# Ledger of designs, part 21: VHH binders against q9p7d3

Target 1, 295 residues: q9p7d3
Amino acid sequence: MSVITQAQEIPTVAANPDFNYEGDPIIIQLCDRDTVFELSRDQLLGLPESILMCLFPRGLLLDYEIQECQLTQRPLIFQTADFDPSLLQYILNYFQMAENRTANDEIALSPPPPSFPGKCGIILLKEDIEFFILPPISPTTNIAIEVSPNDLLKLKQRVAQRLLQQKKIFDCLHLENSTSEGSAEKNLVRMLCYSGFHEDDEWKRRIQEPHRACITSVTLTNLDFSADQGPVSDPEYFPVYHKLLLFWQKPARKCWWDSSTSITYNGIEFATWVRRVWTLELAVLGANTYETAAV

## First folded at step 4 (VHH)

Design D07 (framework vhh_6fv0_2)
Fold by ESMFold2-Fast, scan of step 4:
Structure D07 (fold): chain B 295 residues (1-295), chain A 123 residues (1-123)
Amino acid sequence: as target 1 above (295 residues)
Amino acid sequence: QVQLQESGGGLVQPGGSLRLSCAASGFTFSSYWMYWVRQAPEKGLEWVSTISGSGGSTYYKDSVKGRFTVSRDNAKNTLYLQMNSLKPEDAAQYYCAKSPYDYDTEGYYFDLRGQGTQVTVSS
């Protein structure tokens, strides 16, 4: 079982009848064909469902793919959709570090969940930002003003930079604008903080796609039952844990639009619409999360 | 060719109701998020509502929550906006719009809307 700490060039592959389909690693080839990752079956299936869906948008029938490779005497190399190599590398490294701590029982600042003894629970928060620049409307003619492709590239860069200035994970919820303590936004923040996040946490990894109007951000934390709860020996610990597990039973998605951002370029004001999709998921290390539905 | 055609606007008194429709063609309607936006004579373009491709997720501008309901009929390639308890501030030209598919070039503009449908609210 090996985790690649760096993306590698795709090797030239030939059919090999001696390939060991039980013990040899699975190679995933990102759609750019310039980068590959070498994973064990457990590592691949242990990835969060949100990540697996991004890598294999048509789905992945792992047993079927392995069987096809075996029948055609080809190595286990699977083509993925477009995905950022540095983001995938970060996720793999985080999982490896968390698993090593759990396996070695080195420092259990938070004990493993009672329903997953000897395992580590990881909460993944992934944000997909997609932004749209609205064409400016002339006040005199009431007709949309056309912008050159070169100006669109510069405007796209300006919008992306404005969005990246919101470094804290909860900045986008505009909590200061809500006076209700029971608001959906404040309840979401409270639940995430009970899960191990803090209000001042920043995105751990944020990738801006240079040829698309999108930004992908991710942050990860080890499942924490509650900052206010005692150790696992405390009976009060268990009710909070159960509520967290029920919340994380399936990947949760929140989608909303933000039209508050505008940008000026060459004296013209452009309105933007920002679509934000948050995917919130519990991944349990050492379990086949795809089959167990523990997320 | 992608086409969107809005209809159902008209004159209504404050507190009245209207149902807007958007007929879509030229793309796989059920695969795209759809949006309602509006523009009053002296205001910029304003987002009103969003609906996912399946119809399972809906989002609204705070000022219209509880009054407006977005829905879609994927079999008929039609998007709807039910507007109840209309206020004078809701008077505007209403447009429907589609999310772009190719974000390398189309993500810069959000301009897949028809001619719109006029909503006037007066006593």
Scores: ipSAE 0.000, ipTM 0.225, lowest interface PAE 16.9, mean pLDDT 72

Design D08 (framework vhh_6fv0_2)
Fold by ESMFold2-Fast, scan of step 4:
Structure D08 (fold): chain B 295 residues (1-295), chain A 123 residues (1-123)
Amino acid sequence: as target 1 above (295 residues)
Amino acid sequence: QVQLQESGGGLVQPGGSLRLSCAASGFTFSSYYMYWVRQAPEKGLEWVSTISGSGGSTYYKDSVKGRFTVSRDNAKNTLYLQMNSLKPEDAAQYYCAKSPYDWETEGYYFDLRGQGTQVTVSS
């Protein structure tokens, strides 16, 4: 398995002619840090897709990069996006522990989870985006206008391009003009921001897929947050961490439909819906709380 | 042990044609989406084409639509890319890749293990 992408510029280091590009560890250097991690190819590609998207938002074509480094006599060092080193170490330890249990099912090979100073948990969310295009109903025939598979694909590509033109990932939710619906969307954005998203996050996609795009957020969340963020608009005052926990553990709005987009093709106006779904991939609450594996 | 071996590249004049092949082994070929990806000297990696496991669905980059045709022979575990009306802009190292999953879903990760095949378009 390899990721399709182009990594950013690799730091200049002395070439090692004895380096085995196929068997030696891959070195990962976190953006704007001197921290490095050594991973095998299998360890790197065994990470969840969401983690790989966080580390390589521009993507990574591993076998191609290995060949290019070998031909240009460069060490196999890849720069990642900015990432918390302690969080990455915890994630690597978690998956290593899972692999070791698979290999040694009969022994209790379970190192305790590392503790996080000043943090009470980890939340990993994955966002899936899907495009839906509905042809108009002809008022004369009362039948939906037929769209060929090729035209449907082209329409979805146009919708994806339109979405990428939005600078910030929450632009569609900020444009809501209904006060009641806008309040619900404000609460959704607020809970997503408590879970690691930022108001100023930009769309990041490596390739244009006609059907689907995915964004992932990983954060260390202090679930011990008190209501020192100010009073909350509800009759029962709860600390922010309690509201965040309830949001993800109980049935709640975890998706958004953006129907504000329309596409014109061959003189026909098509209504377009973008569905955004947020899935809890990983939750580890507190140093003394048992892990819930992500799905 | 998944293996992908590309072939069929070469030097061709503008307007010419080439057929690329990708021989696959080590997995159930018919169960996986297959992709063609290229890298030009002064450009990043580009997705070119996708074909479903059955061959019933195909997708193309806009700039190659009508000129390129992807196909597969599941009995021979071979993927093809027929390239017609080649342009200088098509010159690149071409790679085949498989979906990481054995169901009909699109991923952002390709299992790319071949060396690729070079396509040069020059008068």
Scores: ipSAE 0.000, ipTM 0.131, lowest interface PAE 18.5, mean pLDDT 64

Design D09 (framework vhh_6fv0_2)
Fold by ESMFold2-Fast, scan of step 4:
Structure D09 (fold): chain B 295 residues (1-295), chain A 123 residues (1-123)
Amino acid sequence: as target 1 above (295 residues)
Amino acid sequence: QVQLQESGGGLVQPGGSLRLSCAASGFTFSSYAMYWVRQAPEKGLEWVSTISGSGGSTYYKDSVKGRFTVSRDNAKNTLYLQMNSLKPEDAAQYYCAKSPYDELTEGYWFDLRGQGTQVTVSS
């Protein structure tokens, strides 16, 4: 049920001939925190799309923001949405190390490559939730019950609060309702758990979009290409891992509907349809070594 | 203005087949995912199927997998649902709906669905 698609490139801003690309560092200040991060332009723009969308939910026109700072004589300090400082540091540490070897994530689909001894990767899992509140249909008139805009806002807030309280990554797959060990949902969980996630893991960050019926969540883990369970290059020992590698060669998307949620407001039950889009992104870390030239 | 018109419903015996159509207008059809949803008389709306804008990706409710096939003809702005091996539990009013994820403006969910087409499965 998985679709493999290329992640969209972050929109580039028109070139400014007067801009010093490698000039003063950009300081990122997380919303409502005293924590700051100092990044070059390359480091900031080299972050995964999922992370950039979380830090800047309304987009980031970096060249424009820098020009505005110059015009208003402000320091290069950019405020972000709320984000876990330890998660951001973790991401920066790994991608900064990897940038010397993994400059292009555009990989053509091919048989799984051999394992990469001495290298590790990051698996980033992003969930975009959009939810719909469906009014009940009158059984006598076959017409949808009319709901005021003010009541819709209250319903959206209640749905958002319930979704934000679901902290575990895999709760949305309703594994307790699956009776088959070979179900698609259980197989996905096994693949992700083999890759370093745990069944009880929680989203590292989960934020509601203001004024929209949308929630964005992100988590990540290290993918170790070496394991105690035998050679990962052998499909007989790691058939799920080799299947996962094909999934990871490009940013991959998976979409499904969760219709189990309902909400009651003023004694009327409203059906809430939740559309979940999972984006899976792999970045491979590699040391700049002479042995890499031989592969 | 976005408009959707469903057709193709009718009365069929268990095990029979029907093909539903949804004619779309007022938007760039190929740019948006489309949905089939249904409602039985005493039940809420149930999602049935989704198809991506290109038609390359399809998703189904577990109870209809292997029996229903969603497809689209982007040149004709038309969405289809082929329903095989129909069961009494499939009897419902069927609606098509446009994906709201590709729209920047908030619309009312009821304005994005068609009038529906009735499917009756009689033993």
Scores: ipSAE 0.000, ipTM 0.204, lowest interface PAE 16.0, mean pLDDT 65

Design D10 (framework vhh_6fv0_2)
Fold by ESMFold2-Fast, scan of step 4:
Structure D10 (fold): chain B 295 residues (1-295), chain A 123 residues (1-123)
Amino acid sequence: as target 1 above (295 residues)
Amino acid sequence: QVQLQESGGGLVQPGGSLRLSCAASGFTFSSYAMYWVRQAPEKGLEWVSTISGSGGSTYYKDSVKGRFTVSRDNAKNTLYLQMNSLKPEDAAQYYCAKSWYDESTEGYYFDLRGQGTQVTVSS
C-alpha cells in the first residue's frame, strides 16, 4: 500500500513564515506526480465527498495542519493519494465555471431559502467500470479455454475502448428494455433531468486507468430550480431542494451488470461482463468549512 | 406593500470602505432571509451575500469573503453590508432583496423593489 496522505512529511526547508492562511492558497501535490494545485479553503472543502475520499483516503484534518504550519512557519502543503491531474483540473474548472455563471446570470430563481438561499447545487455523476471476461467452454473438450494474463488484459482494453465509444450517459441503463413507467431507472433519469441533465447528455470526462481495464468518468451538472430547466411542464415536477437534499444526504450508488458488449479474439467469441457502479452526489456550491455546521 | 430602500453608496478609492444600508417595510422582516446582489455596467446581476432571518447564518460570494460583512438589525428592520478593502471590480449598483415563492412554477425568485445604491471605485 503506497498511499500518500496529508500526514506525509513536508520537506524541512525554511519557507514563507508570513503565509496568510486566510488569503494564500492551499497547495496539494498529487502522489508520484509533478503536478501541484493551488486551492482556496472553500474550493478544497467544496469538492465532492467522493473526490475528497479519493484524494485523502485516510482523512483530511485541515484545521490541524493550518495550526501546525502556523506554529512551525511552514507552507501549507498536502500530499494526496494518486489521482489523475487532468480529471481534477476538469472538476475544479467546472465548479469555478458553475459558480461564475450563477453569479453573473440575471437572478430570477434561487433554491428554496430554508438555509442556503441563492446557492446552486452541482450533481456529480461518477462511474466506475470493472471488466470481466469469461472464456468459452470448448464444445469438444468441455473445458474452459485458457487465456494468459497478458491476453486477458488486452481483451479488457479492447472492451474498454468499445465502451468509450458509447458517448451518451443514459444509454447504459437500457431504458428501452424497461416496460414499467415506474421503473427505478426511469425515475432516476427523470430526477436527474429535472436537476439539469438532458436525456441525450454525453459523458464530459471519461478516462481509462493505466495498466488496468477500468474507466472512471465524471459528469457535473448544475442543480438550479427554474421553470426553464429540464422538462418542467410536468405537474409532477420535483422542485423542492429539501427533498433533493435528503435524497443526496449521502452519495447514492447504483450497481448493475452489463453484458451488452462482446469481443471476438482469434476467431473465438468471449462473453464479456461489465460491472458498473454509479455514484451520485450533490455538492452544494459555495459550501464553506465544516465549522459552518450548527452545533 | 413590500418596500426596500438602499443607501450608503458613493465614490471611494481602492482599499477604501463603505457601509450600505437597506431599510425594509411592508413584511415581517425577521421571518425572511435577505440578500445583497449587485449589477455592474454591461453585466448581469451577481449574488453577493445572504443572511438568515435570525442573523445566525451568513453566506458570501468567494470574491468578497473576508472583505464584506453582512448583518441585520431586526428591531430596526434594517440590513447592512460592511465593505472593506474595496477593489475596482466591486464597482456596481447594489440592491437588497428578499425571495418569494411562486407556486405556479414551484420556484423561488429574488424580489428587487429598491432603486439600489451606486458604488464607484476610482481607478
Scores: ipSAE 0.000, ipTM 0.083, lowest interface PAE 23.4, mean pLDDT 66

Design D11 (framework vhh_6fv0_2)
Fold by ESMFold2-Fast, scan of step 4:
Structure D11 (fold): chain B 295 residues (1-295), chain A 123 residues (1-123)
Amino acid sequence: as target 1 above (295 residues)
Amino acid sequence: QVQLQESGGGLVQPGGSLRLSCAASGFTFSSYAMYWVRQAPEKGLEWVSTISGSGGSTYYKDSVKGRFTVSRDNAKNTLYLQMNSLKPEDAAQYYCAKDFYDSETEGYLYDYRGQGTQVTVSS
């Protein structure tokens, strides 16, 4: 039993002069779904940054990828992070309709109703994580334990690997805070749950960096204020949701330090300080309006 | 589990034609782009062709463009490669592959489940 690694990659080939990367479709395949979408470059680049961030966690460098494809003759096919195919199709259809609309079309007889009724919002919860490792001071010599730069890098990679494991998104808040009533963290969890997240939702992965990681989660919520039903009509939910919407013009960022994590290396425990930054973005979708804001 | 089974290779004279087939199972065939790759004796793996899940988009290596045609029958879970005007340099073991982009290594990975099918072009 042997592993053939070369069979798992497209080899480098001569550039194709007949290949028009500006006009050719971009093919995207959803990671945890058996679904493929074909998009033009303009359609892809026209998507909101929050949606692109969810689809391509490490970022999308189209000009670089096109240049590399010309040199290696790779097809323009990208695998995305996990995403709901129906939601993505709705988003693509909405922006296609919005782009094709002209001033004259506003007097035309009824465009087809959107597949998703009324106003909706996409809420992106993003966590940027930066970590620092502090060698302990030896009780015997009273001097900081010496660690090589390469070993320190490996320790950082080990911490990042732990952060990239599938975890429930709210577990980090419970680890930092007691289960006491009325905590700011518990109120934040409640507010996010009313907005469409669930207590057992798990983070989506982003590619590991040597000293940082970024993890995201996204959900779809109904913002139809004329419905007067469901979460919007719940007296307890309505004030919480209304507070989020009041901040749609202001970035809402939570930044704190998490020292609850430690790692061991050669039997020695190292203190880990994790800087955690939460960003909440709301993209508002409607028949005639598209708006984005950090909440 | 994913399984890919190639067939249709054989011995052909220069200028001849062959049609390769790849039977797929264990995944939703129409949802994935598929690839044809080949390896000639004492050469590395070489990408030949790609087809989108719908079949609406096709891509070819320069040296085979106009001579080879990739197609698929999603109802039969089968991928095809029609090879016309075959040249001695087309002689190789041909494999079909399902793409898996590995973001950790920034590269494409292919699931090879079969032994491939041999194409020989000679007198």
Scores: ipSAE 0.000, ipTM 0.114, lowest interface PAE 22.5, mean pLDDT 60

Design D12 (framework vhh_6fv0_2)
Fold by ESMFold2-Fast, scan of step 4:
Parts: structure tokens; C-alpha cells; sequence
Structure D12 (fold): chain B 295 residues (1-295), chain A 123 residues (1-123)
């Protein structure tokens, strides 16, 4: 009946005319907390995958939830897993600041690769520390020394304080103990330094969980494409930005144990076993973060 | 134990279509991002597309946007690449690859396990 024309997709019309999901904020409420965060759809979807997995470990069907809220005339409120509010606020502030600089920056210092024209990249490094105190075995009784719950708590607080005072990101890799220049740890540091970190960089935020022997640390930097000068055709030698694009589009994890630390309490030396998990992620701004929905 | 097997390549005319498949086994398929990469004669490996573990987010090389569609069927442990409006410059050996979960132990190159599947666009 009509001429066939190429038409852009019309967004799904809301069933409730008083409910506009494009204009209404998404509210996330942290589990077991009164704290809420208001985010746009683009801000929520633009969060690093590692953070989204922590907030929604069972996944999030955003379009379904939006449609359900429109049909039932409910506000967009989603409950998350437990997460530290100050850490989440830090991450949100950094991404907002980076996006504002991108929008206002008329001069690019480093051109993005052809796959991401006009976009900026952010590297997120997250560290989760879980530490355990190992009581020594008494040479007299040949059994482990028992520590009261109160004394154990004080020991954990001392260990946490010492770990929090280790401010440099790369000190925990014990690079001085590596004799090979091709070690995995040295290659990791070199890759991250080419990507925008510096060898003397410090964690931007570190938080101890009050009732747990756990510390979470976060740092972020803007991706530096100018450092990538390697041959693009060599499959064994990928330029730094290709490594980030190909391997950091999903959070990469490294888990190891650090037993080099000990703590002395009442003249007795206790070994500290530290499990460290590093999560590294590339977030590309403007592709899936703060994407302006154009008609 | 990780195995990836590509199929679906062939010879097509410019403007034709092909659907590539990648059968995966030996790992929890839905937990990994998957990639399509290609290598043309006398050229290096080129990234073509990426898909999240859930299938909810996809990324494409600029030269294939609007022509190629990546998808996955997690119930069948299978990755797909629908290729439309094929051009001579799309001719290459196509490989699927798994994202490394621990890239420090798995290396800094694509986790390529299969022989790939050849795509030829001839006029």
C-alpha cells in the first residue's frame, strides 16, 4: 500500500504515559543498607563489567525490568548484592569526571584506534585482599597456640593497618625477587605502565570491611594509545592497546597468595597469609557508556 | 580440555552471505566473552567482533558494522557470525577465540584452538 522506505526504529512506547524510562532515574539500593544511588540507564550500563557482576551476581535483565515497571506503574528500583557505598561513589565520580572531560575536550592527545574513533578508554584495577592469621605451634605442647576471639580481632586490625599503609600498587608483586626480565609479573607491570599507570602510582581508594579480614582497593587511569607502537600484523607481538582491546574487554583476574608478612603480638610471631585477587578491566567511553540514544 | 571448532566457511560472490559457527567444549561457555578474529593472506590477525557471555552486548570492527552480526547459544555451547553483504576484503581464515580468564597464566595472545574456517569472496 505504501512505498518501502528505510525507517529508523521507533522506541517502544510506554504503556503508562506518566512513566518515561528515558527520563526517569534508575535507583539501585545496596543489600542490607539504606543507601541508594540514582543513575541513568547509560550510567548503569556503562559501569565496568567487574562492578556490574558484583552488584548483580545473578544478572540484570534491564529492558525487561523497565517494561515491567512501565506496565505496573512502579519506579525503577533494583536491589543489589552488598557493596561498599563509598567505593561505589568513588567509581561513579571517576567515570562522570572522565565523561565530562571527554565532552569538553576539543583536543585529543592520543588518537584512539580505528575500532573506537572519538572515544576514550579507562583502565580499572581492583584488588580484593582476604587475610588469615596462622598461630604458631608451641614447641612445648606441639599444638597450635590458641588465641581468644578478642585478641584475634586485635591481630586482624594490626594486619589490616599494615596492609592499608602499603600505598604503591605494584609493591605487592615483589618484583625484586624476580631474576628474569620476562617474568609474568614484570610483563604485567610493563603493560599497565604503557596503558597509563606509572610505577610509583598509589591506590586511589582502599577500604577495610569493619567485621571481616578483607580490604578492597581501586585505582583507575585513562588509556594511553600513544604508547602503542608495535607491529599490528605480528600475532605474537600485539601492540599494548590491542592487548587491552582483545583481553581486557572482559575483566581479567589474577589470584595469588602472599605469605611474606608476619605480625608480632605479646612476643609471639604469627604468620599472615594474604590472598590477593586483582581484577583488570577496560571500559570504553561513548560506545556503551553514556551512549547518547539518537533517533 | 578446551576445544574450539569453526565451520560454515566457503566461496561466495560479492554481496553474498555466510553463517559461521564455532562449537566450544571443555569450559563453562556462558562465563566467557567470545571473539571472532580473521587473518587474510599476507596480513596479520584482525579482531572482527566480541560478544559478552550473556549475549547482551556486542562489538564490531568499523568495516563490518551493519553487515555482520555475532550471536551465541549458550545451551548449545555455540558461537555464530552472520555475514551479510560480503566484500572481497572480507576474504580470510576466520577463527573463534575464548577470552582468557587469567591472562597471566594463559598468555597474552588469543586462545585459538581450532583450524579456522576459510571464507573466499570471489568475482
Amino acid sequence: as target 1 above (295 residues)
Amino acid sequence: QVQLQESGGGLVQPGGSLRLSCAASGFTFSSYWMYWVRQAPEKGLEWVSTIYGSGGSTYYKDSVKGRFTVSRDNAKNTLYLQMNSLKPEDAAQYYCAKSPYDWLTEGYYFDLRGQGTQVTVSS
Scores: ipSAE 0.000, ipTM 0.131, lowest interface PAE 16.9, mean pLDDT 69

Design Q01 (framework vhh_7aqx_2)
Fold by ESMFold2-Fast, scan of step 4:
Structure Q01 (fold): chain B 295 residues (1-295), chain A 124 residues (1-124)
Amino acid sequence: as target 1 above (295 residues)
Amino acid sequence: QVQLQESGGGLVQAGGSLRLSCTTSGFTFSDYYFSWFRQAPGEEREFVGAISSSGSTIDYADSVKGRFTISRDNAKNTFYLQMNSLKTEDTAVYYCAATDLYWESTSPYEYDYWGQGTQVTVSS
């Protein structure tokens, strides 16, 4: 049965007269840094989704944020997760060069990048975490302890916080290797570090949806083009670079279960059962295109 | 009109030193990334060293690390290559180059502006 309801008046707040919400730049402020970037709306929306995910791990609803700034009469300043300023500048400059060369809507040849004629690369690492809370069995009744919906939500939040404390991107690989120098995992970490990652780099993490009990972790870096053009007197950089390119054509996905995490809530210890998926992806920026390849 | 002009080249004995200068005009010096390249007869242009617009990022080819120093003077619109402990293998025509890139490049294809080159000859 159809019903007709009268639309209610929506209260409006006056815009800041000193700020142009239509054309003023968006200011991006990197977490824990004084570094800021001024971007047009088109520049921000033109960034690859993987990069936007790293900058805004909790998501960015651009139209909503702009409207909130207008309603609260504040400038368009958005805080990002921590990010490498040189990497962000590299990405922005590459897209600007591509746009300049396609002036007047004509396809123009861009000069080739040093290591990849007509291409440049971004390395994306991600981890997907799905977790489940295991209710303990009562010693007296031999029945699982019943948890209220409100307490279950608090438990999920506590478990998520505990899992987010494991910040380093390569810590998960530590569990697979005791001492072997020639392990595939150690070679992968070394190749990634030669390409711009550091051993103590940290994940950018977000909880997807509390009811799903899922966490997404991402990090990325630009390819180190100097490694491909290293001096002839140090040939070990060239073989490492070649190996990295070959490995990017192979599936680099690992899935395992982790039951080592527990949380105490109201004096009761709850175990967790965690599914962890590690993925390596290569995103390639071309002269006039953007491509992503899973490895 | 953008111009880059090298100076300071010449003949020097092995173990000696030379200081190359690149004077620029026609653009905002502080906004540009600067590099030195060299080319020996019959060879391709080889990267020597680079300095970013802020001066915070400086890179050298491994063959010259510890011997050569690149620097810039924004007040004089000039950047420099100090060459110490010169070897006969350093004999080449040295070119200064400029680009507005926001990232490191060792490729000559990424540079928009070039000097005419200055000869450096190192005798045994």
Scores: ipSAE 0.000, ipTM 0.093, lowest interface PAE 21.7, mean pLDDT 68

Design Q02 (framework vhh_7aqx_2)
Fold by ESMFold2-Fast, scan of step 4:
Structure Q02 (fold): chain B 295 residues (1-295), chain A 124 residues (1-124)
Amino acid sequence: as target 1 above (295 residues)
Amino acid sequence: QVQLQESGGGLVQAGGSLRLSCTTSGFTFSDYYFSWFRQAPGEEREFVGAISSSGSTIDYADSVKGRFTISRDNAKNTFYLQMNSLKTEDTAVYYCAATELFWDSTSPYEYDYWGQGTQVTVSS
């Protein structure tokens, strides 16, 4: 309302001369691990959304984080949630390889059809397994049988080992037990095969955490517009292609309880229930420069 | 060519029952997954229930579990939604939908064919 004739300006905070916030890499530090990754802004924001959500479950506002580092004169180091370093490295290597091949024309990646964002598509399938060991009920007390902590740990390790014996992606769908061609499981396999997977494909990386009763698996494939999937104009292929486009901006998720199985340990039979979460995402590669991202 | 047509909608008192039917033509009925969706005024289409091509897999939205039953009759090229213990919140236009391929059966965008919709109004 009034003009202030002797206003004192707030001093501008100078940028740290030791850091180049426009050119320096972003360093991400995995929670509770010594491992760090150095990424460009494009590499970080080019990660599949499902992976970014795992690394930054509360969201990542990149411009805000960079501004905070600039104002506090600190390097671009961001802490993430816990994530396996070998899985992250595999994903980063896969995307780097795909970008290099596209740029160099060493392998002719099929160009995306019109309205497809970016230069090529990558389908990421991630599986999270959580398994639960159900102790048998004592016939005399009608309560669960007690086991020592050390024996429980060995049981978890044995269950994890048995689950890891199922190397193929589709083993968990128990297709051999389905006689119907119209089963939901066979439909899911058919959809994924249209996306570039094959029925005998194996998980590319699989990490077990026996102490936590968890396994994380990932596999990736290029979205293949080749003759194996038919031409994009094929009526049978075209609906699948349209459906896949719905996932390019966010991952699709399926969660189910797998068939119970049993393991015998020290003469006692224990039932195991498995909770499986599949996350399917179409990640698009392209020459993109991001300044902000909300996950 | 392909047609889906709902029937059986109408006005019913809370606590009452209705049975919706969806009659189909122009495709091989036994090869398709069928679902019911509903849409209240000003809302998006919401999943209600689905039945697999074999009839062995049936899924329901949490809001209707125990009250609604989905079934199919391949000989009649028709599938059904039996709605019991109706609530005022069940008031919506009900749509039948069909697809051969899907990743997420609860997403309306997965469905290739749709009916025109039938109004269900539940009075208190």
Scores: ipSAE 0.000, ipTM 0.272, lowest interface PAE 12.1, mean pLDDT 74

Design Q03 (framework vhh_7aqx_2)
Fold by ESMFold2-Fast, scan of step 4:
Structure Q03 (fold): chain B 295 residues (1-295), chain A 124 residues (1-124)
Amino acid sequence: as target 1 above (295 residues)
Amino acid sequence: QVQLQESGGGLVQAGGSLRLSCTTSGFTFSDYYFSWFRQAPGEEREFVGAISSSGSTIDYADSVKGRFTISRDNAKNTFYLQMNSLKTEDTAVYYCAATDIYWDSTSPYEYDYWGQGTQVTVSS
């Protein structure tokens, strides 16, 4: 059985000390959709890390991209990973409302939708897939079979496509191969199913590159910050969400190697060695940090 | 209704031994993860040890490794903490805890059910 560890993910933003943008809004375009969102630099940088990882799974060098647009005389338009436009709009509205409550309560925007009357969280599930293609060794010459750079690129594209054929979000946790009903992976799935995911949910957003692929799924969950979190309290009504709050600002991560995939190209079988990194992150919608929000 | 009840606490001399028991009811014992926590006067509740539902994963706090042993008996719906080579620093109220799901066995916030606590006093 796999070990699940808590780890910090890669940062999605970077600063360039020699460049500052001139107040022009940043336009983000969701993958190949016609949908665009207009954000200030501060609004973009203020998004939860879980959302930034969904929008920019390969990372975002904000100052660099702004400088490149300036030098090439292009508008500030950044293409993102595919994302649900309605969900992104909901997140942006929640963020703006939280800022208005802390900055000026008298002119706050309309309250959150009735379906989320209290505190809300964003749960991000993400899998990063990095793959290596091993050319076979010739039995007659004992040297690796040579592959042209163009053929190697086509092989990598096919491997990525095959790996992205995984449909269900929990299949990547190898639940089918576990012999223990109380495994850490099964306990995690139960916790996530209590919080808004379903066992049959499918990966929603996919990004593919020559050596890497990224798949993500997100959900909104209701967080009860009014519940007593102290162990001296009667345990009878401890909400599952208190356990999820432990992932606030500290993503959980599982890493493993998968050698089960192979591909045939021009009659030659290539072995594939895949590094898989599964990540769970919780972000709280609103202006409060965990310490101030968890009453 | 789920209940956890500790027994076996008391007064013991330094270097002595005690065995704590936690008897449970109201759920399928074999499906649950169990732990022991302790709390000394004026301090926060501290992790002592945990045992997984299968019994294959056992965790201990560094301060008790090699001295304390956690175990479970599914036939008796009871789990135990065997405490050997007791020190005065081990004086605390000991609590048993249970949950069907945890991510971090050392976090008290992971546990859904708790006992009332049993006092352990180690004299010099």
Scores: ipSAE 0.000, ipTM 0.129, lowest interface PAE 17.5, mean pLDDT 68

